VHH binders against Pleckstrin homology-like domain family B member 1 (PHLDB1). Designs and how they scored, part 3

Target 1, 115 residues: Pleckstrin homology-like domain family B member 1 (PHLDB1), of Homo sapiens (Human) (q86uu1r1256to1370)
Amino acid sequence: SKVCRGYLVKMGGKIKSWKKRWFVFDRLKRTLSYYVDKHETKLKGVIYFQAIEEVYYDHLRSAAKKRFFRFTMVTESPNPALTFCVKTHDRLYYMVAPSAEAMRIWMDVIVTGAE

## First folded at step 1 (VHH)

Design b05 (framework vhh_7mjh_2)
Fold by ESMFold2-Fast, scan of step 1:
Structure b05 (fold): chain B 115 residues (1-115), chain A 126 residues (1-126)
Amino acid sequence: as target 1 above (115 residues)
Amino acid sequence: EVQLVESGGGLVQPGGSLRLSCAASGFTFDDYAMSWVRQAPGKGLEWIGRIYTSGSTSYNPSLKSLVTISRDNSKNTLYLQMNSLRAEDTATYYCARDLGYSEEDYSGYYYGMDVWGQGTTVTVSS
């Protein structure tokens, strides 16, 4: 129960493509890690809880300051209605959940873990 | 002011051991993962390893048997223990506050580091 895991599709930072990644939320390590697949043998990245500033559902923030850029990223998403954002000190991550329920669960665990 | 200050570098003989320290101030040290990175003269940066807030560690596979990273949160201090030093370990050693790692989102293991120390120089020579 201290660890939440599952697939999310994320936008790459270096190469602007949507990639399906296996995410692991680990409360003991205070990390949100992502791997190539569920076997967790090839780590692709780690987001530390202390670096997370905000987690939000982009549709509810349509009037945001960088509206044009944010609109473009969301519309390029495989599923804009299931796209949520994780804002860290140095960048913004765009993530697509497999369902509305999964999106709620991921947002909740990340917010509570980062607080 | 947020800062990191490394110490403990110097001249060591081949096969020797050395422990480096990194003193953190101006931020809540306990809340951050910390990394060690080195740069040999004329070479690029090489990530050594990191220690998570839990105390768990992750190392560069090529260096794992030669180094140990630890931390003392009560002293806001990070440590790097090095054993079996070789001439090729001659470098400036930096500690850094680690915000994350990503091969696909950053330019390598050390990109997610936002606060760096000034470095401490280790010279391995007879």
Scores: ipSAE 0.055, ipTM 0.460, lowest interface PAE 3.6, mean pLDDT 80

Design b06 (framework vhh_5j56_2)
Fold by ESMFold2-Fast, scan of step 1:
Structure b06 (fold): chain B 115 residues (1-115), chain A 128 residues (1-128)
Amino acid sequence: as target 1 above (115 residues)
Amino acid sequence: QVQLVESGGGLVQPGGSLRLSCVASGFTFDSYTSYAIGWFRQAPGKEREGLSSISSSTGGSTSYSDSVKGRFTISRDNAKNTVYLQMNSLKPEDTAVYYCAADLYGSDYEDSWEYDYWGQGTQVTVSS
């Protein structure tokens, strides 16, 4: 599919605030963009497919046990079980999906798009 | 129509203090409960650095970069639609142009690319 859209909750930097953002996966543009809301009038950020190094969730909690910062971020999540990570060259994004099914769909489209 | 104006910069001796002000117009702090105001700086030959942010929550949730934590304090006065940065124990490496920026939906200072409204900046020089 060409475009995937939906709400995800994204962790801010050091403020440790979790903010709901409207994410748009656009295979044609090779971007994962996020907006304030679903009307897509206020762009907040863009993740370019070329910058994505890694997408993970199932082993996130176990891996984070040896990295205190990552463990703390996941633990402070509104829903640690639905938290997944997108690692880019210069930043790690923590995101919370509305359901386990949505989490797997988002991870799959991002991994496929990054190839 | 949203504008931010910085003031309070100047020349100060090492160990001195300055208070920067950022006056917002085109929106009011009372109207936007999810805003964030951030302070940033840029020194010659360096990239722009995020320093601190304050959110709309009760008491104002604040964050600081490690380089200024314990020395700088961010605060707000909603009645004056103003955000302040109190800078203490200033060092020569604090010399930079200081900017305030607003995100009407709240973002940390580390998310500088999410801030759409920026002031013109105010010069701070720390030298003997």
Scores: ipSAE 0.007, ipTM 0.217, lowest interface PAE 9.8, mean pLDDT 77

Design b07 (framework vhh_7z1x_3)
Fold by ESMFold2-Fast, scan of step 1:
Structure b07 (fold): chain B 115 residues (1-115), chain A 125 residues (1-125)
Amino acid sequence: as target 1 above (115 residues)
Amino acid sequence: QVQLVETGGGLVQPGGSLRLSCTASGFTFSSYEMNWVRQAPGKGLEWLSGISSSGSTISYADSVKGRFTISRDNAKNTLYLQMNSLQPDDTAVYFCAKEGTYYDFESGDYYFDYWGQGTQVTVSS
C-alpha cells in the first residue's frame, strides 16, 4: 500500500527518553511522520524521504559493551535485538520494533519508499 | 573545536595488513575512551574495539579478536588500529569515535560525541 502505519518506540535524546510513537509512512507525500497515538491528532515529528541516507540494524546496541559502564548506560536500548536506525542528513533516529517481523517490514518499507 | 583526523585506509589483498591512525585535537585526549567502529556497504554500524583513557582496559568484538589491535599514544593524541589477516568482509568505512559527555541521538551524534570523517578500507583480490 501507499500508506503503512504502526507503533514504534523512538529515542528522543538520552536513554530514558524512549517514547512509544505512532508512525505513518506515506509514499505519496514522501514522509515518515510520527504522532503521540494512533488517532493522528498530535504530530510529534516528520522525517522527509529525501533526507534519509541509510536504514540499518543497530549493531552497537546488540553488542553491549559491559567493560565500559558509562558507555553501556548511555547507549542501552530497551530491546537491542529489535533496534534499527534511520539516518538522515540532520539526525539519527533509533527505533525499536514490537517484533522481528515488524522490524523487517518497517525497514523494507522505509528503504523502498526512500528510493 | 573538536577534530578527529583519520588516515591509513586503502586497498589491500586478502591476508594483508593496514594500520589506521586517528589524530585528535580540541579536547583532552587522555581523559576519554576512544573507539573504532565500521560500516560495510548497505549495512549498519559495527563496534570493533574500545580503549580506556589510560590504555589499560581494551575490548574487541568477536569478529576481529586476534586479528586487530587497538592502541593509543596520549602524548601524540593519536589512536591506532593495527589490522592483520584482512578478509574481503572487512571491507568498510572505518570511523574513529570519541566517548561522549552528552549524547543527543536526535542530532545525529550516534553513540559518541564526535566522529572522524571515516577512512575506506577495501579488501579485494
Scores: ipSAE 0.000, ipTM 0.093, lowest interface PAE 16.9, mean pLDDT 74

Design b08 (framework vhh_7uia_1)
Fold by ESMFold2-Fast, scan of step 1:
Structure b08 (fold): chain B 115 residues (1-115), chain A 126 residues (1-126)
Amino acid sequence: as target 1 above (115 residues)
Amino acid sequence: QLQLVETGGGLVKPGGSLRLSCVVSGFTFSEYAMAWVRQAPGKELEWVSSISESGGSTYYEDSVKGRFTISTDNAKNTLYLQMSSLKPEDTAVYYCARAPSYYDILTGEEYYMDVWGQGTQVTVSS
């Protein structure tokens, strides 16, 4: 089975909150799971492989200012050049990779499951 | 049972300081982003500050940057807002709120924050 592990910084939905999460891509289980840390003891979420529609670079995401329930929120990537998006039929996930090479590896592994 | 209990509000002179506290119960504090929100007399709710679940990232409304500091004490399940150099325009009821930061805009609830405290009054006046 093909398993890719590593830290990515993931954007939260409603506040300017980029969180470092431990991601595990498991081809056999057909899941991309993310945990609080590398010990994989507290699961925060799962992206099912079959739900993934597209993975693409989002270098243009510098800032977005939105108002939710009378609050203003600012979303801005801590590193736009290393930011990519995973689009599922349910939602968008924005993630920052630790390097350009890591970003390409994650994008390829997530979409194609290639070897 | 989820509960937020706020304290620390009061009357203070311009240039003074206050520390607001929010004690959380019924959920694991360190697993949620938290926020302070205020409502001034005759105005809408205004977001003031947010802190990530790890406490590593903090965010502030432009008018309070450099004057207010948000922090957490995970061992005490307590959120703080240290306010300094207070101005008359900071007069408001201040609310503590839980913000699940992992929710996505496309799948999130209609409401930005899902658990609120009852508020504490801050009045800045000579």
Scores: ipSAE 0.000, ipTM 0.128, lowest interface PAE 15.2, mean pLDDT 71

Design b09 (framework vhh_7nfr_2)
Fold by ESMFold2-Fast, scan of step 1:
Structure b09 (fold): chain B 115 residues (1-115), chain A 125 residues (1-125)
Amino acid sequence: as target 1 above (115 residues)
Amino acid sequence: QVQLQESGGGLVQPGGSLRLSCAASGFTFDDYTMSWVRQAPGEGREWVSSISWSGDSTYYADSVKGRFTIARDNVKNTLYLLMDSLKSDDTAVYYCAKGSIYEYDDSGSYHFDYWGQGTQVTVSS
């Protein structure tokens, strides 16, 4: 089905900084890949669909108290209200969408594709 | 400060067993995939095994599958590697690493956030 592309800001792996990356959702390849920019010439990383367990923007849905890491990561986000999490078997990925509409679209396509 | 401290290495005969431990501090241990990576003398780093943040999923390099078992204790913030049927080519410095086997950079290298100091495993008769 439809490929989704766009900029998201993600928390870096090594430096622990929020970096703007070009994300490509590819249903046929079953990957969510991210690049330095929209020209897709410098691949920075890949999230495999089979590893994705959950996508959510309310990381504290069932609890009254946040764990330190989740609290710190969301608080450190440049826009906590537009921050969503992709939970995989391996790790948590934190992403900031450019708008509420973009956040809903990204979450929808990732959830739909990761079945 | 993020800190990873390995222990449990040593000299063992072929066919023997060892248990490596990694004490983690300075981050929320149960939010991250943890890995073991080794480096033999004169060789590059080789990924050995990874365990998901929850402990529900484990992954192994073909060279160690069926002989090694990775485990974690999220209450004690400790990662383990149980090594059975050790071979001479398992001789290496073993590193505890924070990171995912599913994410890599444009050079094809695994990106691990932090590394421990390593623990030496020597398999010799």
Scores: ipSAE 0.000, ipTM 0.152, lowest interface PAE 13.7, mean pLDDT 75

Design b10 (framework vhh_8fcz_2)
Fold by ESMFold2-Fast, scan of step 1:
Structure b10 (fold): chain B 115 residues (1-115), chain A 123 residues (1-123)
Amino acid sequence: as target 1 above (115 residues)
Amino acid sequence: QVQLVESGGGLVQPGGSLRLSCAASGFTFSDYAMNWVRQPPGKGLEWVSGISGSGDSTTYADSVEGRFTIIRDNDKKMVYLQMTSLKTEDTAVYYCATDIEYGDYEGYTVDYEGQGTQVTVSS
């Protein structure tokens, strides 16, 4: 059924830098996958909807609550107003949308898919 | 097209030093974190060190902390790994890579990995 695609800038897991990734939301597979670029040939990761605990706006401080060593080098979002978060069992994903409208659309499809 | 070219490897005695270099092209270098990973003979990939796009933050594997230093020069589009107090266990092919993310499909996944440079530590 509905597939949503687009670039988002996400915070890295091991080293906290912001990286542009091509995201694909697939409602049938119940996955949010991200790739190096729009050709979708080099998969970087998958967020399974079953693993999503929470989706929310504008709360970068939650990263600072984790282990000191893991989050000592957290980098502030390049655009806090366009930042949203997906919390899973394993980790917290921070994403920056290219616009307010894009952020709304991504939040809507993720929330709808997770219900 | 993204290209990474490693150099500086060679044969060195235990306790010695080497400086590895990585020349990057084809992307906006300062927007990407850079990493060094290595593959010892007969073993899997091991992440060694990382540096943020700005160069303000660095991280090291426990096995190399205090012995290795990662630095970058964004004007020259270079990343370096200064290795000191080398041990036989440091023998590996060293790769520079962008964008390693923990938890990507079991083990380390890299966006752009170069050809590698061989480091051999033996006497």
Scores: ipSAE 0.012, ipTM 0.252, lowest interface PAE 8.7, mean pLDDT 76

Design b11 (framework vhh_7mjh_2)
Fold by ESMFold2-Fast, scan of step 1:
Structure b11 (fold): chain B 115 residues (1-115), chain A 124 residues (1-124)
Amino acid sequence: as target 1 above (115 residues)
Amino acid sequence: EVQLVESGGGLVQPGGSLRLSCAASGFTFSDYYMSWVRQAPGKGLEWIGRIYSGDSTSYNPSLKSLVTISRDNSKNTLYLQMNSLRAEDTATYYCARGEDYYDSSGEYWYFDLWGQGTTVTVSS
């Protein structure tokens, strides 16, 4: 559980589009980085562990967090049932996992790493 | 007291129109962007649109042709005009206050105050 790698579909920042990205969870660097592809040569962004406040998938749980919610993004997702959120102090990230098992694994490693 | 109170909900026939109001108090209304959000029975929240401190608006593309958001800063009131209502528009409608910001990755919004909601039922 030191390093987790895989494809997730991520909501874009500037334009509302869902893009497949290669994510790398690196516990040693304390980063969640995403790349264009599995070769990890074109870095698209980085989420720092200290910025992470919450990781959740439940629409109702999101509604309880009045300051930070975007249920619209989850419902507009290509697969709302496999969509989870990573809330940082600055922005909310939406990710679609390829399966329920993958979603469980990603949420677990991010939550555990951010502790 | 800082609060938002929605009104104007009720029973409407399919194809009809309805205007909802949201009365704000306890804060400088004109300093905040405001949003409308709805929740249909058994479904999640759906963002309808936002209006900046002035009149600039941004809408959910799925709803843009059916709704208009406006505000009257002199009356501390937010409005949602809905036209051509359908059974699928049956929901509890909420107004919300938040902060908007921009960074290199885009525009983001945070809601820190919600109204109690007003229910709209579209039925014949």
Scores: ipSAE 0.000, ipTM 0.091, lowest interface PAE 18.4, mean pLDDT 74

Design b12 (framework vhh_7z1x_3)
Fold by ESMFold2-Fast, scan of step 1:
Structure b12 (fold): chain B 115 residues (1-115), chain A 126 residues (1-126)
Amino acid sequence: as target 1 above (115 residues)
Amino acid sequence: QVQLVETGGGLVQPGGSLRLSCTASGFTFDDYGMNWVRQAPGKGLEWLSGISGSGGSTSYADSVKGRFTISRDNAKNTLYLQMNSLQPDDTAVYFCARDSPLYSSEDWYGEYFQHWGQGTQVTVSS
């Protein structure tokens, strides 16, 4: 429960492409880190929980404020039904979980960590 | 492999009309919904219109409803946008985009998700 690990597909910030990354939630460090693969030897980035502003649990419904925002999530995502997002002070992170169960777990640990 | 190519943009006077085309290749065209999206200078992406794979249902943003008509010709793998009563505020780069399929496989995540054309410029000016 202190650490949650798994693959998520993340949308790039500068280049709008989807990349499979190994994510590690570490409650003690208060970080969500992502690596090239499960060996955790090549770090690609870190999301500090202190930086999280909002977490979107129902990505399609919560994003319906503006049509262009919803369109971005739907048309670019490999699996819109398993897509969720995390808003930090510097960017939005769009993530695709491997299953509905995994998505539920990730959303729960991110919310709990951001409190 | 998936390619979308927009054509038909240009300079038009206020009140004028243009018809945009998007030619698709590399996938089964009638299995996917298609969309038109634009980006005006200094602004973000704005979704304009969508059409189902069969062409049986369409939807429009309030900003273009009644002025723009989306259609498709599945035999030609081509998507269209008929734009009437154009206004200076319609000046933008127009993109066609394919709906994302719902699949259970993870293997194709990074390879299949940039299904936008290069865009075609529409300028509405007197």
Scores: ipSAE 0.000, ipTM 0.103, lowest interface PAE 15.9, mean pLDDT 73

Design b13 (framework vhh_7uia_1)
Fold by ESMFold2-Fast, scan of step 1:
Structure b13 (fold): chain B 115 residues (1-115), chain A 126 residues (1-126)
Amino acid sequence: as target 1 above (115 residues)
Amino acid sequence: QLQLVETGGGLVKPGGSLRLSCVVSGFTFSDYSMAWVRQAPGKELEWVSSITSSGDTTYYEDSVKGRFTISTDNAKNTLYLQMSSLKPEDTAVYYCAKTYEDTVEYGSGSDYFDYWGQGTQVTVSS
């Protein structure tokens, strides 16, 4: 029911292309959108709620299940401890939150909104 | 260089069908989500349908659900829009669009897409 906004660093097309983007989670519109910056003038992408399958941050769980790609992506992150994943039908999105508190808020809002 | 070429538009009566095709070149077709967007005379651009890069998931604007089907043929680098039960309200120029990055996009704005085709005119009249 709430709009959540903030900066997250997302992994681009390559492992090393981590880019700071302004994310807007709008439960009413059922979208998670990201922009170049907080002015929200240049939209870079949209993740549909219907496309979201999972949201998780348990990196040890990934390692235990021999998901080397996912584990490697997290270790390539500028801050692995603040990295969480949004799994959609066609892609895994890796995001770095600015703090542990921000990470928990983002994950909670996305999980509750995508249900 | 990037090129999107739409074909298949035309004049059709209400209740009729058309298949639009978009042949792409200059990029790896299966790396991007693709979309169909349209612009009716005197109206803003509106998103019609999107398909993920894998081709496994499709999305539709409510007004076209059950009437239109988006699909891809990766071997032919071709995006399709099968349109049935056409209505006068479907009259528009239809554009094939490539998305930014690797995310599925929707909406009526050009900022959602980084490359458009030349468009193909669909006219539905009695």
Scores: ipSAE 0.006, ipTM 0.169, lowest interface PAE 10.0, mean pLDDT 74

Design b14 (framework vhh_7nfr_2)
Fold by ESMFold2-Fast, scan of step 1:
Order: structure tokens, then C-alpha cells, then sequence
Structure b14 (fold): chain B 115 residues (1-115), chain A 123 residues (1-123)
């Protein structure tokens, strides 16, 4: 469909805490927006499709980083197996999906929409 | 007028506990997420913990996770930080802050701050 919505747990940009946010994928507007909650009244941020460079399973890259560095420099995901990353021109967005199915749906929708 | 007033700070030994309070007035307390932010001497402000308006969702910095608990009483318009297993690096002025609306990449913004309460962890 043209719009996909749901909760994802997102890592903060500056503070690096993991927060539950309501995400809205809007294919017609070409935006992935996230809100405080499902009422969509308090917008927290927008990822424009044109800024998206890639989408991937972050747990695989996180595993590679652990092998290289003995000490971790970043806040680790609360659920690496359900974590995926959206890379944009400005930053990496790390998201935890509520299930493997939800993760597949979100990644597919974002990749398809961004291209 | 929005007002935030902290209390409960003090001197405590490593491994000790403290309970901080923040009395809020001038706004509908339950409609806003609230946070605790600290500043150690000579350092920048560090976010510690946040709680949603309803109190159903809580978030913690990795440095305090498992040791601190954030809570709120929406009837009394009061925010709390229950601090356990205190360490010397927890020494800081602790500020109560109201979460503001942010757009773009700013995921934590604070529009009102209290005056702070000093927490010193020393033997």
C-alpha cells in the first residue's frame, strides 16, 4: 500500500538512547516520518527518500565491529536480530522491529520506495 | 508560567542511594515527557533518563541503566529519579527538564529547565 505505519525502536542521534517511535512510510510524499506516538500529532523527524543511500541488517555489521574492537564505543541494540539500519547522506538510523516479519516488511517498503 | 524545581540532592558515599524530586507547575504535566539531565564540573550536559507523559515508557542512558529509575506522579505534578549504587562519576548537578517539540534530527530537545540540584558521590 501507499502508506505503512507502525512502532519501531530507534536509536537517538546525539544521545544514543533507544526510543519507541511511531513510523509512517508515505510513498506518495516520499517520506519516512516518525512521531512520538500513533496519534501522529508530535513529529520528531523526517527521512526523505532522496536522502536514503542503503538499508541493511545492522546486526551483521555490529558483529563485524565487535570482532575488530575489543571495547565497544556505541550503545548496543536491545535486539540485534531485529535491528536494521537506514543510511542517509547525513547519518545512520538504527531501528529495532517488533518481529522478523515486521523487519522484512519495513526494509522492503523503504528500499522499494527509495529507488 | 512554567516552573520546574528540583530537590533531594546531597552528599552520599559510593554505593549509596538518593531520591531526586522535581515539582512542576504552570502547564499540564501529564501532557509532556520529562527528563533528567546532568552536568559534571567542567563538562557538558549529559542526558540521563526520560519518561513519557503517561509514565508508560521510560528510557535510560547506558551509564545509569539498571541503577537509576525514573518515575512520575501526575496527580502531584512531580518527577522522580531514584538513584541506586551511586558511583563517583555520577557527581553532577541534576536538572529536571521538560521535553520540547523537535523537528529533523534533534531527538531530544528541552524547552524548560529547573535550576538543578547538586549530587556529590565521595568517600
Amino acid sequence: as target 1 above (115 residues)
Amino acid sequence: QVQLQESGGGLVQPGGSLRLSCAASGFTFSSYAMSWVRQAPGEGREWVSSISGSGDDTYYADSVKGRFTIARDNVKNTLYLLMDSLKSDDTAVYYCAREGYSYGDDEYTFDYWGQGTQVTVSS
Scores: ipSAE 0.012, ipTM 0.237, lowest interface PAE 8.6, mean pLDDT 81

Design b15 (framework vhh_5j56_2)
Fold by ESMFold2-Fast, scan of step 1:
Structure b15 (fold): chain B 115 residues (1-115), chain A 128 residues (1-128)
Amino acid sequence: as target 1 above (115 residues)
Amino acid sequence: QVQLVESGGGLVQPGGSLRLSCVASGFTFEDYTSYAIGWFRQAPGKEREGLSSISSSGYGSTSYSDSVKGRFTISRDNAKNTVYLQMNSLKPEDTAVYYCAAEPSGYYTLSEDEYDYWGQGTQVTVSS
């Protein structure tokens, strides 16, 4: 897809705190990086493609749902219906897309890139 | 109540070594409540600088700033809820107050703005 950059709200440093960040999907570097803003001058973090195990909608997980919510804090999201999770070997990353369409696009590019 | 307590600072001569410890309380190092634990420092007249970070979960992925890469090593002991910073080949320029910080549900980052919990700091002085 054409969407390689955009704003997402991610679960941040403060417990129950969600921060708007500029995400960059870079297939060449095999990274999903996030910045303070779209000028890409202040890098906040990087998710490496090789570390990505799974991308999913937390609100659609049925089996062991009670156990999942205990650990993921997805119910603390400002918009649970637009929240998706990127699971890596070390941690879970929670992100809120600005719309259902944007969420579909981001999940698609991350899944495709993490092959 | 999340708390971080640093220890191990002191006076050391150039070329010497120190090991700093950061003991976390109020949470545990678990797979689902993974934290990034970072070491930062602030020297007189300088901005606060991120040095190294480690994940409390999984394989313990690490990050280092260029200024300390090869000289400092971060490690963890999950059974003791403790993170260490081994500092070798110390220089006068390493003189600073060293802080331990925890970033819940975030990324392996050296950006201080992402860290919610901070220790009180421990002084490291490198001089003859």
Scores: ipSAE 0.006, ipTM 0.238, lowest interface PAE 9.8, mean pLDDT 75

Design b16 (framework vhh_7mjh_2)
Fold by ESMFold2-Fast, scan of step 1:
Structure b16 (fold): chain B 115 residues (1-115), chain A 126 residues (1-126)
Amino acid sequence: as target 1 above (115 residues)
Amino acid sequence: EVQLVESGGGLVQPGGSLRLSCAASGFTFSEYAMSWVRQAPGKGLEWIGRIYTSGDTSYNPSLKSLVTISRDNSKNTLYLQMNSLRAEDTATYYCAKDYDFWSGEDTSYYYGMDVWGQGTTVTVSS
């Protein structure tokens, strides 16, 4: 099954800590949006589908300099085994899923929607 | 009012096994992840593990071979099974209402958990 809404723990951009955010995959708007909570009243950010370059678990597939950066971020994760990355033109988004099943579903939904 | 009552602690021999229980009330138990946390005498809180609403579990890597967390939603009860108990497992054990996943502070997994009750004390002695 597909999960279009749910909680993921996301690494912060400016305040470099991991925060729980409510993610919404919206096929119509072609956006992956994240909110403070499930009531969807305070939008924190938007990832546009056209900006997504890559969704991956294996951080070692990239160039040496970028590999070292991604490796460090993944190893700092609260749960490295359930951490995946969404790469856009501007930045990397690191997310922790609540389970292996949820991680696979989210990665599939994002990859399928972006491609 | 959220209430969590731990039970099942006591004196146990090294190498023995023990099952702790946590009775929950005041919230829809099946909708929340639940965690176990312990505190040894003179030390800080140590996160043991979490069970999600799905039944999936996540453990402190230092403890995962020694413990199993389970739940019975029909009884609003959380369990901690401990095997091969060691003297270093002597502690007060607490259960805590948690979210479906941790909020992701750069701190221990138990950060932001609500811990209620007196806990239940486990003493492992020769």
Scores: ipSAE 0.000, ipTM 0.151, lowest interface PAE 12.3, mean pLDDT 73

Design b17 (framework vhh_8fcz_2)
Fold by ESMFold2-Fast, scan of step 1:
Structure b17 (fold): chain B 115 residues (1-115), chain A 125 residues (1-125)
Amino acid sequence: as target 1 above (115 residues)
Amino acid sequence: QVQLVESGGGLVQPGGSLRLSCAASGFTFDSYAMNWVRQPPGKGLEWVSGISTSGGSTTYADSVEGRFTIIRDNDKKMVYLQMTSLKTEDTAVYYCARSYDEYSGSYEDLYFDYEGQGTQVTVSS
């Protein structure tokens, strides 16, 4: 399958709230795009594979983030145990998967696609 | 060290006005975009407004457009939020936040690397 799609809850950068977004991982375009819903008509953002530096589970690093923010993004997550981070050269993206299995799959496809 | 200190919050009646201030220190102020973010009681953070490095460009959340004005004074290292026509829904702790770099062209995504301690705004009769 050249395309992986599904719902993730992401931390908004501009609006600092957690939003359920429809993510599309596209190997041919080398993009991870997110939309308002599964109809893929209202694009909210794009992460280019070339920009991705690493993907990691940020639970153990959340305490260090307290030095920079009044609130840590991981500790404010609706589910810290299912939260992972995508680091690009521009910024950090925080995502909550619907399950541990989904989190593993998304992290694996993003890492593999970024290579 | 980077410091952002907010002030100017308080209790106001619906339809009232307040001016919030943020004093910045420990960094080259005119090299960073500045923002206001708020957290209503029992809810998540929401971005309110942003201003470019020069002050030549401003952006607002739909909920505050036309009612709030963001201003900066680079000489004094200050950013302000002028709030008018306040609603009970504007009740929140308001935070001043620095953007490391503006993510130009990303409506939803703007990363803040520092924020202040906050100032409480309560809109009630």
Scores: ipSAE 0.018, ipTM 0.215, lowest interface PAE 7.6, mean pLDDT 78

